# Ledger of designs, part 3: VH-VL binders against UPF0738 protein ABC2521

Target 1, 124 residues: UPF0738 protein ABC2521, of Shouchella clausii (q5wf04)
Amino acid sequence: MKQYKVSAIEVDEEASTVELEEEIDAQLAARLKPGKRVLVDSDQYAFIYILEDEEAFYAIRFEKNVWPALNEAHKLKTSYYVKLNEHTRLALVDMEEELVFLLENIRGNGNYGEAFEQAVNDAF

## First folded at step 10 (VH-VL)

Design q5 (from p5 with heavy chain T99R R101T L109E, light chain S95Y)
Fold by ESMFold2, look of step 10:
Structure q5 (fold): chain C 124 residues (1-124), chain A 124 residues (1-124), chain B 107 residues (1-107)
Amino acid sequence: as target 1 above (124 residues)
Amino acid sequence: QITLKESGPTLVKPKQTLTLTCTFSGFSLSTSGLGVGWIRQPPGKALEWLAVIYWYDSKLYSPSLKSRLTITKDTSKNQVVLTMTNMDPVDTATYYCARHTFAYDSGYEYFDYWGQGTLVTVSS
Amino acid sequence: EIVLTQSPGTLSLSPGERATLSCRASQSVDSSYLAWYQQKPGQAPRLLIYDASSRATGIPDRFSGSGSGTDFTLTISRLEPEDFAVYYCQQYHKYWTFGGGTKVEIK
C-alpha cells in the first residue's frame, strides 16, 4: 500500500489542513476518495487515514511527531483537509469521528500494546 | 481454498482467562485490505462481534467488552489469537473467527469466510 | 448506537413460495455498509448480500437485497429446500452490529 507521511498540520479555528512530505501527482489526486476510516500502526506509532480509488488503498500517515498538532485539531474538533498537491485538496470525511472512536477504543488494559497505549495517553 | 479454524479449550471455569487461536490458510494478513475478526453466538441467540485485527497491527474491540479482550496476530504463522479475561457463565457461546475484507470501491467491509466455530462452556 | 430489528421473527413457508425478510435500523445506515448472512443449524454464517443489494460470489440470483436509510429487505423469490435457515442482517458503522435474525422454516 503506498503511504504518504504527514509533514505538518495547519490548525485553524474550524478547519485543519494536512501537509504531506511528498505531493501526489495530478492524475492520482483526481481519482482519490476519502475512505472514511482511521487505522493504527502501533509498531510505528502512527494513525492511518485510508484513501482509495477504484483499484487500491492509500495511506495518509500521522506519525508521532505530528500528534501535538493532531491533538490541537482534535480538541478544536476541526474538519480536516489534505493538500494532495498545489491544486487539489481532499476532505478527510469522518476523520474526527473516527479518531474519537479510536482513541476511546485504545484506552483500556493495554490491549493495543502497553507502550503504544501509554504514548497515546501522553499525547492526547 | 480459504479456510479458518478455531482452537482452544472447550470448557473453562469462571474467572479464568480464555485463549482462542484462529489458524487460517489461503490468504495472508500481509495483504492490504484484509483482517481477521472474532464473533460469538450464545446458544439460541444472535451473533455478537468481539474484535478485529487488520494487516497492520491495527485493531478494534467491541466497546462493551474491550476491557476484557486482547487480539494479536502472528502473520508468519497465519494465526490470530483472542484472549478474554474474567470468564463468566454468560460468556458460554460458540466462538467464530472470520476473514474481514475491505473492498476498494464499494464499501464491502464484511466477514466473507468463517471458521466452523468452537463451543466454549463456562462452568458454574 | 445502531440497533437492527429484524421481522418477522419466524417465517413459515413452503418450497416455491416467496420470502420477504425485513431489517430496520434505529438510525439511517449507509447502504454500502449493510449485509445479509445465512446460517443453517450447526453451521457458521455465510455471506449472501453486501452493499445492501450486491450478491456475494456463488450466491444464486433468487436472493436479492434492497433498501436504504432505515429499511432494508432480503427477498428469496422462490424458496428451495436448502434455503430454510436463519437470516441475519448486519451493519458496519465503526464496528459490526447484527440483527436478531429471522428464521425461515418449512410450514
Scores: ipSAE 0.522, ipTM 0.812, lowest interface PAE 2.3, mean pLDDT 88
Fold by OpenDDE, look of step 10:
Structure q5 (fold): chain C 124 residues (1-124), chain A 124 residues (1-124), chain B 107 residues (1-107)
Amino acid sequence: as target 1 above (124 residues)
Amino acid sequence: QITLKESGPTLVKPKQTLTLTCTFSGFSLSTSGLGVGWIRQPPGKALEWLAVIYWYDSKLYSPSLKSRLTITKDTSKNQVVLTMTNMDPVDTATYYCARHTFAYDSGYEYFDYWGQGTLVTVSS
Amino acid sequence: EIVLTQSPGTLSLSPGERATLSCRASQSVDSSYLAWYQQKPGQAPRLLIYDASSRATGIPDRFSGSGSGTDFTLTISRLEPEDFAVYYCQQYHKYWTFGGGTKVEIK
């Protein structure tokens, strides 16, 4: 599964724009749609928004380095958009809702690993 | 052919910890879009979802039971383990593991293959 | 949390008859997140319908699902003897919840 790391999050009061370390080619970008799910990679300390086309899943990785910016967006309850390339932006549908539920699920125990949970607690 | 089978103790004393293992074949948790979930059913009652583990090390727990639940996987062994602490007679149920499918294109999630289930009785 | 209410609780019918099972959600559910399961006595549930109206692999065409919003229906056009079982609807919205089930029993 192809994974794209988030390089930065530009937070505005209404909407946050997610920047990627690499651009996605025009053909793929045109096929991508939101998977409307956020998963966790507790081993690598990342939140992962799932994208998909007709044949495969793709990952937008929010690693620990962008969690502060992500938290700013979260606090403002913004919408989220990912810049796939210079010409294409995609709405990360349900990103905020998924993040809220995920954070709530992570907190309160060591089910996700103590170190990871602590990191999440510190960031959000 | 896809199969799942639950194993573990069938009798647990109150306040003890239940550990169940799901051993499966015909698929791998390294495959994107696939996971394993646990669902239980008290005798003569409806089904209750407990937890799911996805590809990556992403987990999700029932909000009401998350403090008692831990789900882990060993991809190399095709096994998923569920632990549930502080068992009570009210937790007496048939416990099922099932393959979780994250569908392409539509994003729907369901359990398409189930183990036969194992009855766990909590009694002093 | 979305609560699914199934009705009727019990449906008594004869082989060959049409069965109509209802699943009502406490709030609107995306049809793509609505599924139906069949459970026979002493057996694990079996996926029947997903995406509200799509039949799972190996499921006979006498089973059909329909509906949207808060109202969903499972229809068995002509009941076969093996169709007498408990049927559960299930929705996914952040978490999974099941209905209370409808028992289809022989009259």
Scores: ipSAE 0.635, ipTM 0.901, lowest interface PAE 1.1, mean pLDDT 94
Fold by OpenDDE, look of step 12:
Structure q5 (fold): chain C 124 residues (1-124), chain A 124 residues (1-124), chain B 107 residues (1-107)
Amino acid sequence: as target 1 above (124 residues)
Amino acid sequence: QITLKESGPTLVKPKQTLTLTCTFSGFSLSTSGLGVGWIRQPPGKALEWLAVIYWYDSKLYSPSLKSRLTITKDTSKNQVVLTMTNMDPVDTATYYCARHTFAYDSGYEYFDYWGQGTLVTVSS
Amino acid sequence: EIVLTQSPGTLSLSPGERATLSCRASQSVDSSYLAWYQQKPGQAPRLLIYDASSRATGIPDRFSGSGSGTDFTLTISRLEPEDFAVYYCQQYHKYWTFGGGTKVEIK
């Protein structure tokens, strides 16, 4: 599965813009849709928002380095958008709702891995 | 052909830890969109979802039981393991593992293939 | 938590008859996350319907699902002998919950 790392999150009071380390080409960007799910990579300490087209899933990776910014967005309960390239932005539908749910599931649950849980608790 | 099979002890004493293994074939957890979940059913009662593990080792637990549950996977062995601590007679049930499918476009999440289940009795 | 209530608890019918099973949700459920399962005695559940109305692979067309919002229905147009079983509805909203089941038994 193709993965794109988040380089930064620009947090606004109402909406946060997610910046990627790698630009997505115009053809793919035009096909991408929000998967409306956030998964957890507890081994690599990342939250993963799932994007999809008609035939594959793609990952937007929120690694530890952007968790402080992600938490700022979370505290403000912003909407989220990802900048796929210079001309295309995509709404990360249900990002906040999914994040909230996962945080609740992770907290007090060392079953994700104690180190990971602690890292999440420290960040959020 | 997709198959799943549960294995582990069929008799557990109160306060002991239950460890069940799901061995599957016909699919791989390295495939995006696939996961494995555990569902239990007390004799003569309804089904209760326990946990699911997605790809990327993403996990989700029943809110009421998450403190007792751990789900892990070994992709190379096509196995998923569920542990449940502090077992009680009320936990007597048939435990099923099932393939979890995350569908494209629709985002449907359901259990499309099930193991035969294994009856676990908790008794002193 | 969304609670699914199935009715009736038991449905006694003869082969060849039409079966109508109800699943009511405590709050609105996206139909894309409503499924039905069949469980025969001594067997594991089998997925029948997903997306409220889509038949799973290998499921006969005498099974159909319908509904939206809080009310969903599983219909078996003509009961076959092998259809006498317990049927569960299931919803997903952040996590999975099942109904209490409806037993379809032979009259």
Scores: ipSAE 0.535, ipTM 0.878, lowest interface PAE 1.2, mean pLDDT 94
Fold by ESMFold2, look of step 12:
Structure q5 (fold): chain C 124 residues (1-124), chain A 124 residues (1-124), chain B 107 residues (1-107)
Amino acid sequence: as target 1 above (124 residues)
Amino acid sequence: QITLKESGPTLVKPKQTLTLTCTFSGFSLSTSGLGVGWIRQPPGKALEWLAVIYWYDSKLYSPSLKSRLTITKDTSKNQVVLTMTNMDPVDTATYYCARHTFAYDSGYEYFDYWGQGTLVTVSS
Amino acid sequence: EIVLTQSPGTLSLSPGERATLSCRASQSVDSSYLAWYQQKPGQAPRLLIYDASSRATGIPDRFSGSGSGTDFTLTISRLEPEDFAVYYCQQYHKYWTFGGGTKVEIK
């Protein structure tokens, strides 16, 4: 699965724009759809928003370095858009709802890993 | 051929910890879009989802049971382990492991292959 | 939490008859997250339908699913002897919930 790391999140009152370390080429960008799902990589301390096309999954990775900005967007309950390249933005449908569910699923148990749970609690 | 098989104790005492292992073949958790979940069924009652673990270190727990559950995997052994603490007679059930898969382009999530199940009785 | 209510609890029919099984959700469910399973006595469930209406691999075409929102239906156009079983609907909305089941039995 191809992974795209988030370099920054530009948080505005209504919408947050997710910037990637690498641009996604125009052909792929035109085919991508939001997967409406956020997963966890507890080993690498990341939240992963799933994108998909007709044949494959792709990952937008929110690593710890962007969690402060992610928490700001979360507190404001903004919509989320990812800038795929210069000309294409894609709505990350259900991003906030998925994040809320995951934060609750992670907290208070240690069963995602105690170090990971602590990192999430510290950031959110 | 895809197969899954549950193993572990068939009798536990109240307040003990249950550990179940799912051993599978015909697929790998290194394949994106695949996971293994645990579902239980008390005698004569409906199915209840417990937890799932995916091809990353991603996992989810049933909200009502998350404080008692831990799911882990060993991808090299094709094994997934479920631990459930503080067992009670109400937890008497057949426990199934099943392969989870994402449907591309729809986001549908379902369990397409199931183990035969193992009956765990919690004696008072 | 989404609750799935299946009706009827038991459906007594003869081979060759058409079976119609209902699954009602306590709140709207995306059809992409609705599945049906068959379970015969002493066996694990088997996936029949996903995406509310798509047949899983190897499922005969006499099984069909339909519906949206809160109301979903599994139809077996002509019952075969092997179709007498319990049927469960399942949804996913952040987590999985199963219905209570409909038992299809020989009249």
Scores: ipSAE 0.562, ipTM 0.850, lowest interface PAE 2.2, mean pLDDT 90

## First folded at step 11 (VH-VL)

Design s0 (from q5 with light chain Y95S)
Fold by ESMFold2, look of step 13:
Structure s0 (fold): chain C 124 residues (1-124), chain A 124 residues (1-124), chain B 107 residues (1-107)
Amino acid sequence: as target 1 above (124 residues)
Amino acid sequence: QITLKESGPTLVKPKQTLTLTCTFSGFSLSTSGLGVGWIRQPPGKALEWLAVIYWYDSKLYSPSLKSRLTITKDTSKNQVVLTMTNMDPVDTATYYCARHTFAYDSGYEYFDYWGQGTLVTVSS
Amino acid sequence: EIVLTQSPGTLSLSPGERATLSCRASQSVDSSYLAWYQQKPGQAPRLLIYDASSRATGIPDRFSGSGSGTDFTLTISRLEPEDFAVYYCQQYHKSWTFGGGTKVEIK
């Protein structure tokens, strides 16, 4: 699965804009849809928003370095957009709802790993 | 073609830990979009989802049971293991493993292939 | 959490008749997450319908699904002997929930 790491999140009162370390070319950007799912990579300490086209899944990867900004967006309950390239933004539909569910699923549950759970509790 | 089979004890005592193994063939959890989930059905009652594990070790647990469940996988052996701690007579049920799939592009998620199930009785 | 209420609880019909099964959600559900399963006694569930109206692989044309929002329907246009079973609706909204089932039995 191709992964795109988040470099920064610009948090505003209504919406947050997710910036990537790599641009996504215009052809792919035009095909991408929000997958409406957030998953966890507990081994690498990341939250992953799924993007898709008709052929494959793609990941927007929120590693620990951006968790402080992610928590700010979470506390404000903002909508989320990812800047795919200079000309294209894509709504990360259901991002906050998925994150809320995952955070609750992780809390009080060592079966994700105690170190991972602690890291999530510290950040969120 | 695609098959799943549950294995493990059929009788457990209260307070013991149940360990069930799902062995499957015809697909691999290295394939993006696939997962294996566990669902149970108490005698005469509705189906209840327990946990799912996905193709890159992301997992999700039933919120009401999360503290008692652990799901792991061994992709090279085509196996998924569920453990459930502190068993009680109310946990008597047929336990199924089933293949979970995300469809590319439509966002639908379902369990398309099921094992035959194994009845686990919790008796004092 | 979303509760799925199926009706009727039991539907007694003869082979060849049309069966209409209802599933009502406690709040609006995205139809792309609505599925129907068939379960015969002593057997695992079998996926019939996904995306509210799409037939799973190998499911005959006599099974059809419809509906949106809070109201969903499974229709079996002409009951065959093998169709007498319990039918469950299922939805996904961050987690999976199932309805209580409708038993279709021979009259």
Scores: ipSAE 0.503, ipTM 0.818, lowest interface PAE 2.5, mean pLDDT 89
Fold by OpenDDE, look of step 13:
Structure s0 (fold): chain C 124 residues (1-124), chain A 124 residues (1-124), chain B 107 residues (1-107)
Amino acid sequence: as target 1 above (124 residues)
Amino acid sequence: QITLKESGPTLVKPKQTLTLTCTFSGFSLSTSGLGVGWIRQPPGKALEWLAVIYWYDSKLYSPSLKSRLTITKDTSKNQVVLTMTNMDPVDTATYYCARHTFAYDSGYEYFDYWGQGTLVTVSS
Amino acid sequence: EIVLTQSPGTLSLSPGERATLSCRASQSVDSSYLAWYQQKPGQAPRLLIYDASSRATGIPDRFSGSGSGTDFTLTISRLEPEDFAVYYCQQYHKSWTFGGGTKVEIK
């Protein structure tokens, strides 16, 4: 599964823009849709927003380095948009709702891994 | 072709920890869109979802039971393990593991293949 | 948490008759998140319907699902002897919840 790392999050009061380390080609960008799900990679300390087209899933990876910015967006309850390339932006539908749910689910007795849970608690 | 099988103790004492293993074949947890979940059913009662593990190392737990549950996977062995702490007679149930499917495009999630289930009795 | 209420609790019918099972949600559910399962005596549940109205692989066409919002229905057009079982509806909205089940028994 193709994965794209988030390089930065530009947080605005109403909307946050997610920047990627690499651009997505125009053909793929035109087919991508929000998967409306956020998963957790506890091994690599990342939140994963799922994108999809008609054939496959794709991942937007929010790794630890962008968690502070992500938390700022979270605190403001912004909407989220990912810049796929210079010409295409995509709404990350349900990103905030999914993140809130996951944060609540992660907090507990370290059932996601003690180190990961601590990292999440420190960041959010 | 796709099979799942639960294994573990069938008798647990109160306050002890239950450890169940799901061994499956016919699919891999390295495949995007696939996961494994645990569902239990007390005798003569309805089904209750406990936890799910996706690809990556993404997990979700029942909100009411998350403090007691841990789900892990060994992709190389095609195994998923569920632990449940502080068992009580009320936790007596048939425990099922089932393949979880995250579908493209439509975004539905369901359990399409189930193990035979294993009856776990909690008694002193 | 979304609560699913199934009715009736028990449905007594004869082979060849039409069965209509109801699943009511405490709040609106996206149809893509609604599924039905069949559980025969002494067996594990089996997926029947997903996406509210799509039949799972290998499921006979006498089974059909319909509905939207808070009201969903499973219909068995003509009951076969092997169809007498318990049926559960299931929804996903941040978590998975099941209905209490409807037992379809032979009259």
Scores: ipSAE 0.599, ipTM 0.896, lowest interface PAE 1.2, mean pLDDT 94
Fold by ESMFold2, look of step 12:
Structure s0 (fold): chain C 124 residues (1-124), chain A 124 residues (1-124), chain B 107 residues (1-107)
Amino acid sequence: as target 1 above (124 residues)
Amino acid sequence: QITLKESGPTLVKPKQTLTLTCTFSGFSLSTSGLGVGWIRQPPGKALEWLAVIYWYDSKLYSPSLKSRLTITKDTSKNQVVLTMTNMDPVDTATYYCARHTFAYDSGYEYFDYWGQGTLVTVSS
Amino acid sequence: EIVLTQSPGTLSLSPGERATLSCRASQSVDSSYLAWYQQKPGQAPRLLIYDASSRATGIPDRFSGSGSGTDFTLTISRLEPEDFAVYYCQQYHKSWTFGGGTKVEIK
């Protein structure tokens, strides 16, 4: 699965813009759709928003370095858009709703791994 | 060619911990878009989802049961393990493991292949 | 926490008749996550319909699904003897939930 790391999140009062370390080609950017799922990579301490086209899955990776900004967007309950390239932005549909559910599902008893749970608790 | 099979104890005392193993073949949890979940069915009652584990070690637990559940995987052995603590007679049910998949085209999520199930009775 | 309500609880019909099974959601659900399962006595559930209307592998064309929003329907156009079973709808919205089931039994 191709993964695109988040470099920064520009948090605004109602909307947050997610910026990537690598821009996505215009052809691919035009095909991408929100997968409406947030998953976790507990081994590498990342939240993953799934994108898809008609053939494959792709990932937007929110690694620990952007968790402070992600938490700011979470506290404000903003909508999320990812800047795929200079001309294309894509709504990360259900991002906040999925993140809220996942954060609560992670907390409480170490069943995602105690080190990962602690890192999430420290950041959020 | 895809098969799943549940194994573990069929009789458990109250307050004990239940450990069930799902052994599967014909697919791998290293494949993007795949997961294995656990669903139970008390005698004469509806199905109840318990937990799922995906590729990338992502997990989700039933919100009402998450404090009692732990799901883990061993990808090299094609196994997924469910642990449920503090068993009670109301937890008597047939426990199924099943394969989950994300569709590349529409993004659907469902359990397409099921194990035969194992009846676990909790009695004093 | 989406509740799926299936009706009727039991549907008593003869072979050759049309069966219509209802699944109603407590709030609107994405049809892409709506599925139907068949469970025969003593067996595990079997996936019947996914994406609200697509038949799973090996499912006869007498089974069809339809609906959107809060109201979904499974139709068996002409019941065969092997179709007498319990049918469950299922959806995903953060977690999987199943309906209570409709038992289709011989009259």
Scores: ipSAE 0.515, ipTM 0.830, lowest interface PAE 2.5, mean pLDDT 89
Fold by OpenDDE, look of step 11:
Structure s0 (fold): chain C 124 residues (1-124), chain A 124 residues (1-124), chain B 107 residues (1-107)
Amino acid sequence: as target 1 above (124 residues)
Amino acid sequence: QITLKESGPTLVKPKQTLTLTCTFSGFSLSTSGLGVGWIRQPPGKALEWLAVIYWYDSKLYSPSLKSRLTITKDTSKNQVVLTMTNMDPVDTATYYCARHTFAYDSGYEYFDYWGQGTLVTVSS
Amino acid sequence: EIVLTQSPGTLSLSPGERATLSCRASQSVDSSYLAWYQQKPGQAPRLLIYDASSRATGIPDRFSGSGSGTDFTLTISRLEPEDFAVYYCQQYHKSWTFGGGTKVEIK
């Protein structure tokens, strides 16, 4: 599964823009849709927003380096958009809702890995 | 072709930890969109979802049982392990592992293939 | 948490008859999150319907699902002897919950 790392999150009052380390080609960008799910990569300390086209899944990786910015967006309850390339922007539908749910599910014990849980608790 | 099988103790004493292993074939947890979940069923009662692990090391737990549950995977062995601490007679049930499917577009998340289940009795 | 209530608890019918099973949710459920399972005596559950109305692989066309919002229905157009079992509805909304089940038994 192709994965795209988040390089930065530009947080605004109502909307946050997610920047990627690499651009997605125009052809793929035109086909991508929000998967409306956020998963966890506890081994690599990342939150993963799932994108999809008609054939495959794709991943937007929010790694530890962008968690402070992500938390800022979370506190403001912003909407989220990802800049796929210079010409295409995609709404990350249900990003905030999914994030809230995951944070609640992660907290409370060590069943996600104590180190990971601590990192999440420190950041959010 | 797709099969799952639960293994572990069938008798557990109160306050002990239950460890169950799901060994499956016909699919891989390296495949995006696939995961494994655990569901239990007390004798003569309805089904209760316990936990799920996705193709990422992403996990979800039943809110009411989260503090007692841990789910892990070994992709290379096609195994998923569930641990449940502080077992009580009320936890007596048939425990099933099942393949979890995450589908396109709609957010389908259901269990399409099930193991035969293993009856776990909690008794002193 | 969304609670699924199935009715009736028991449905007594003869082979060849039509079976209609109800699943009511405590709040609105997206149809894409609603599934039905069949469990025969002494066996594991088997997926019948997903996305409220889509038949799983290998499921006979006598099984059909319908509904939206809070009311969902599983219909067996003509009961076969092997259809006498317990049926569960299931929803996903940040968690998985099952109904209490409807037992379809021989009259």
Scores: ipSAE 0.657, ipTM 0.910, lowest interface PAE 0.9, mean pLDDT 94

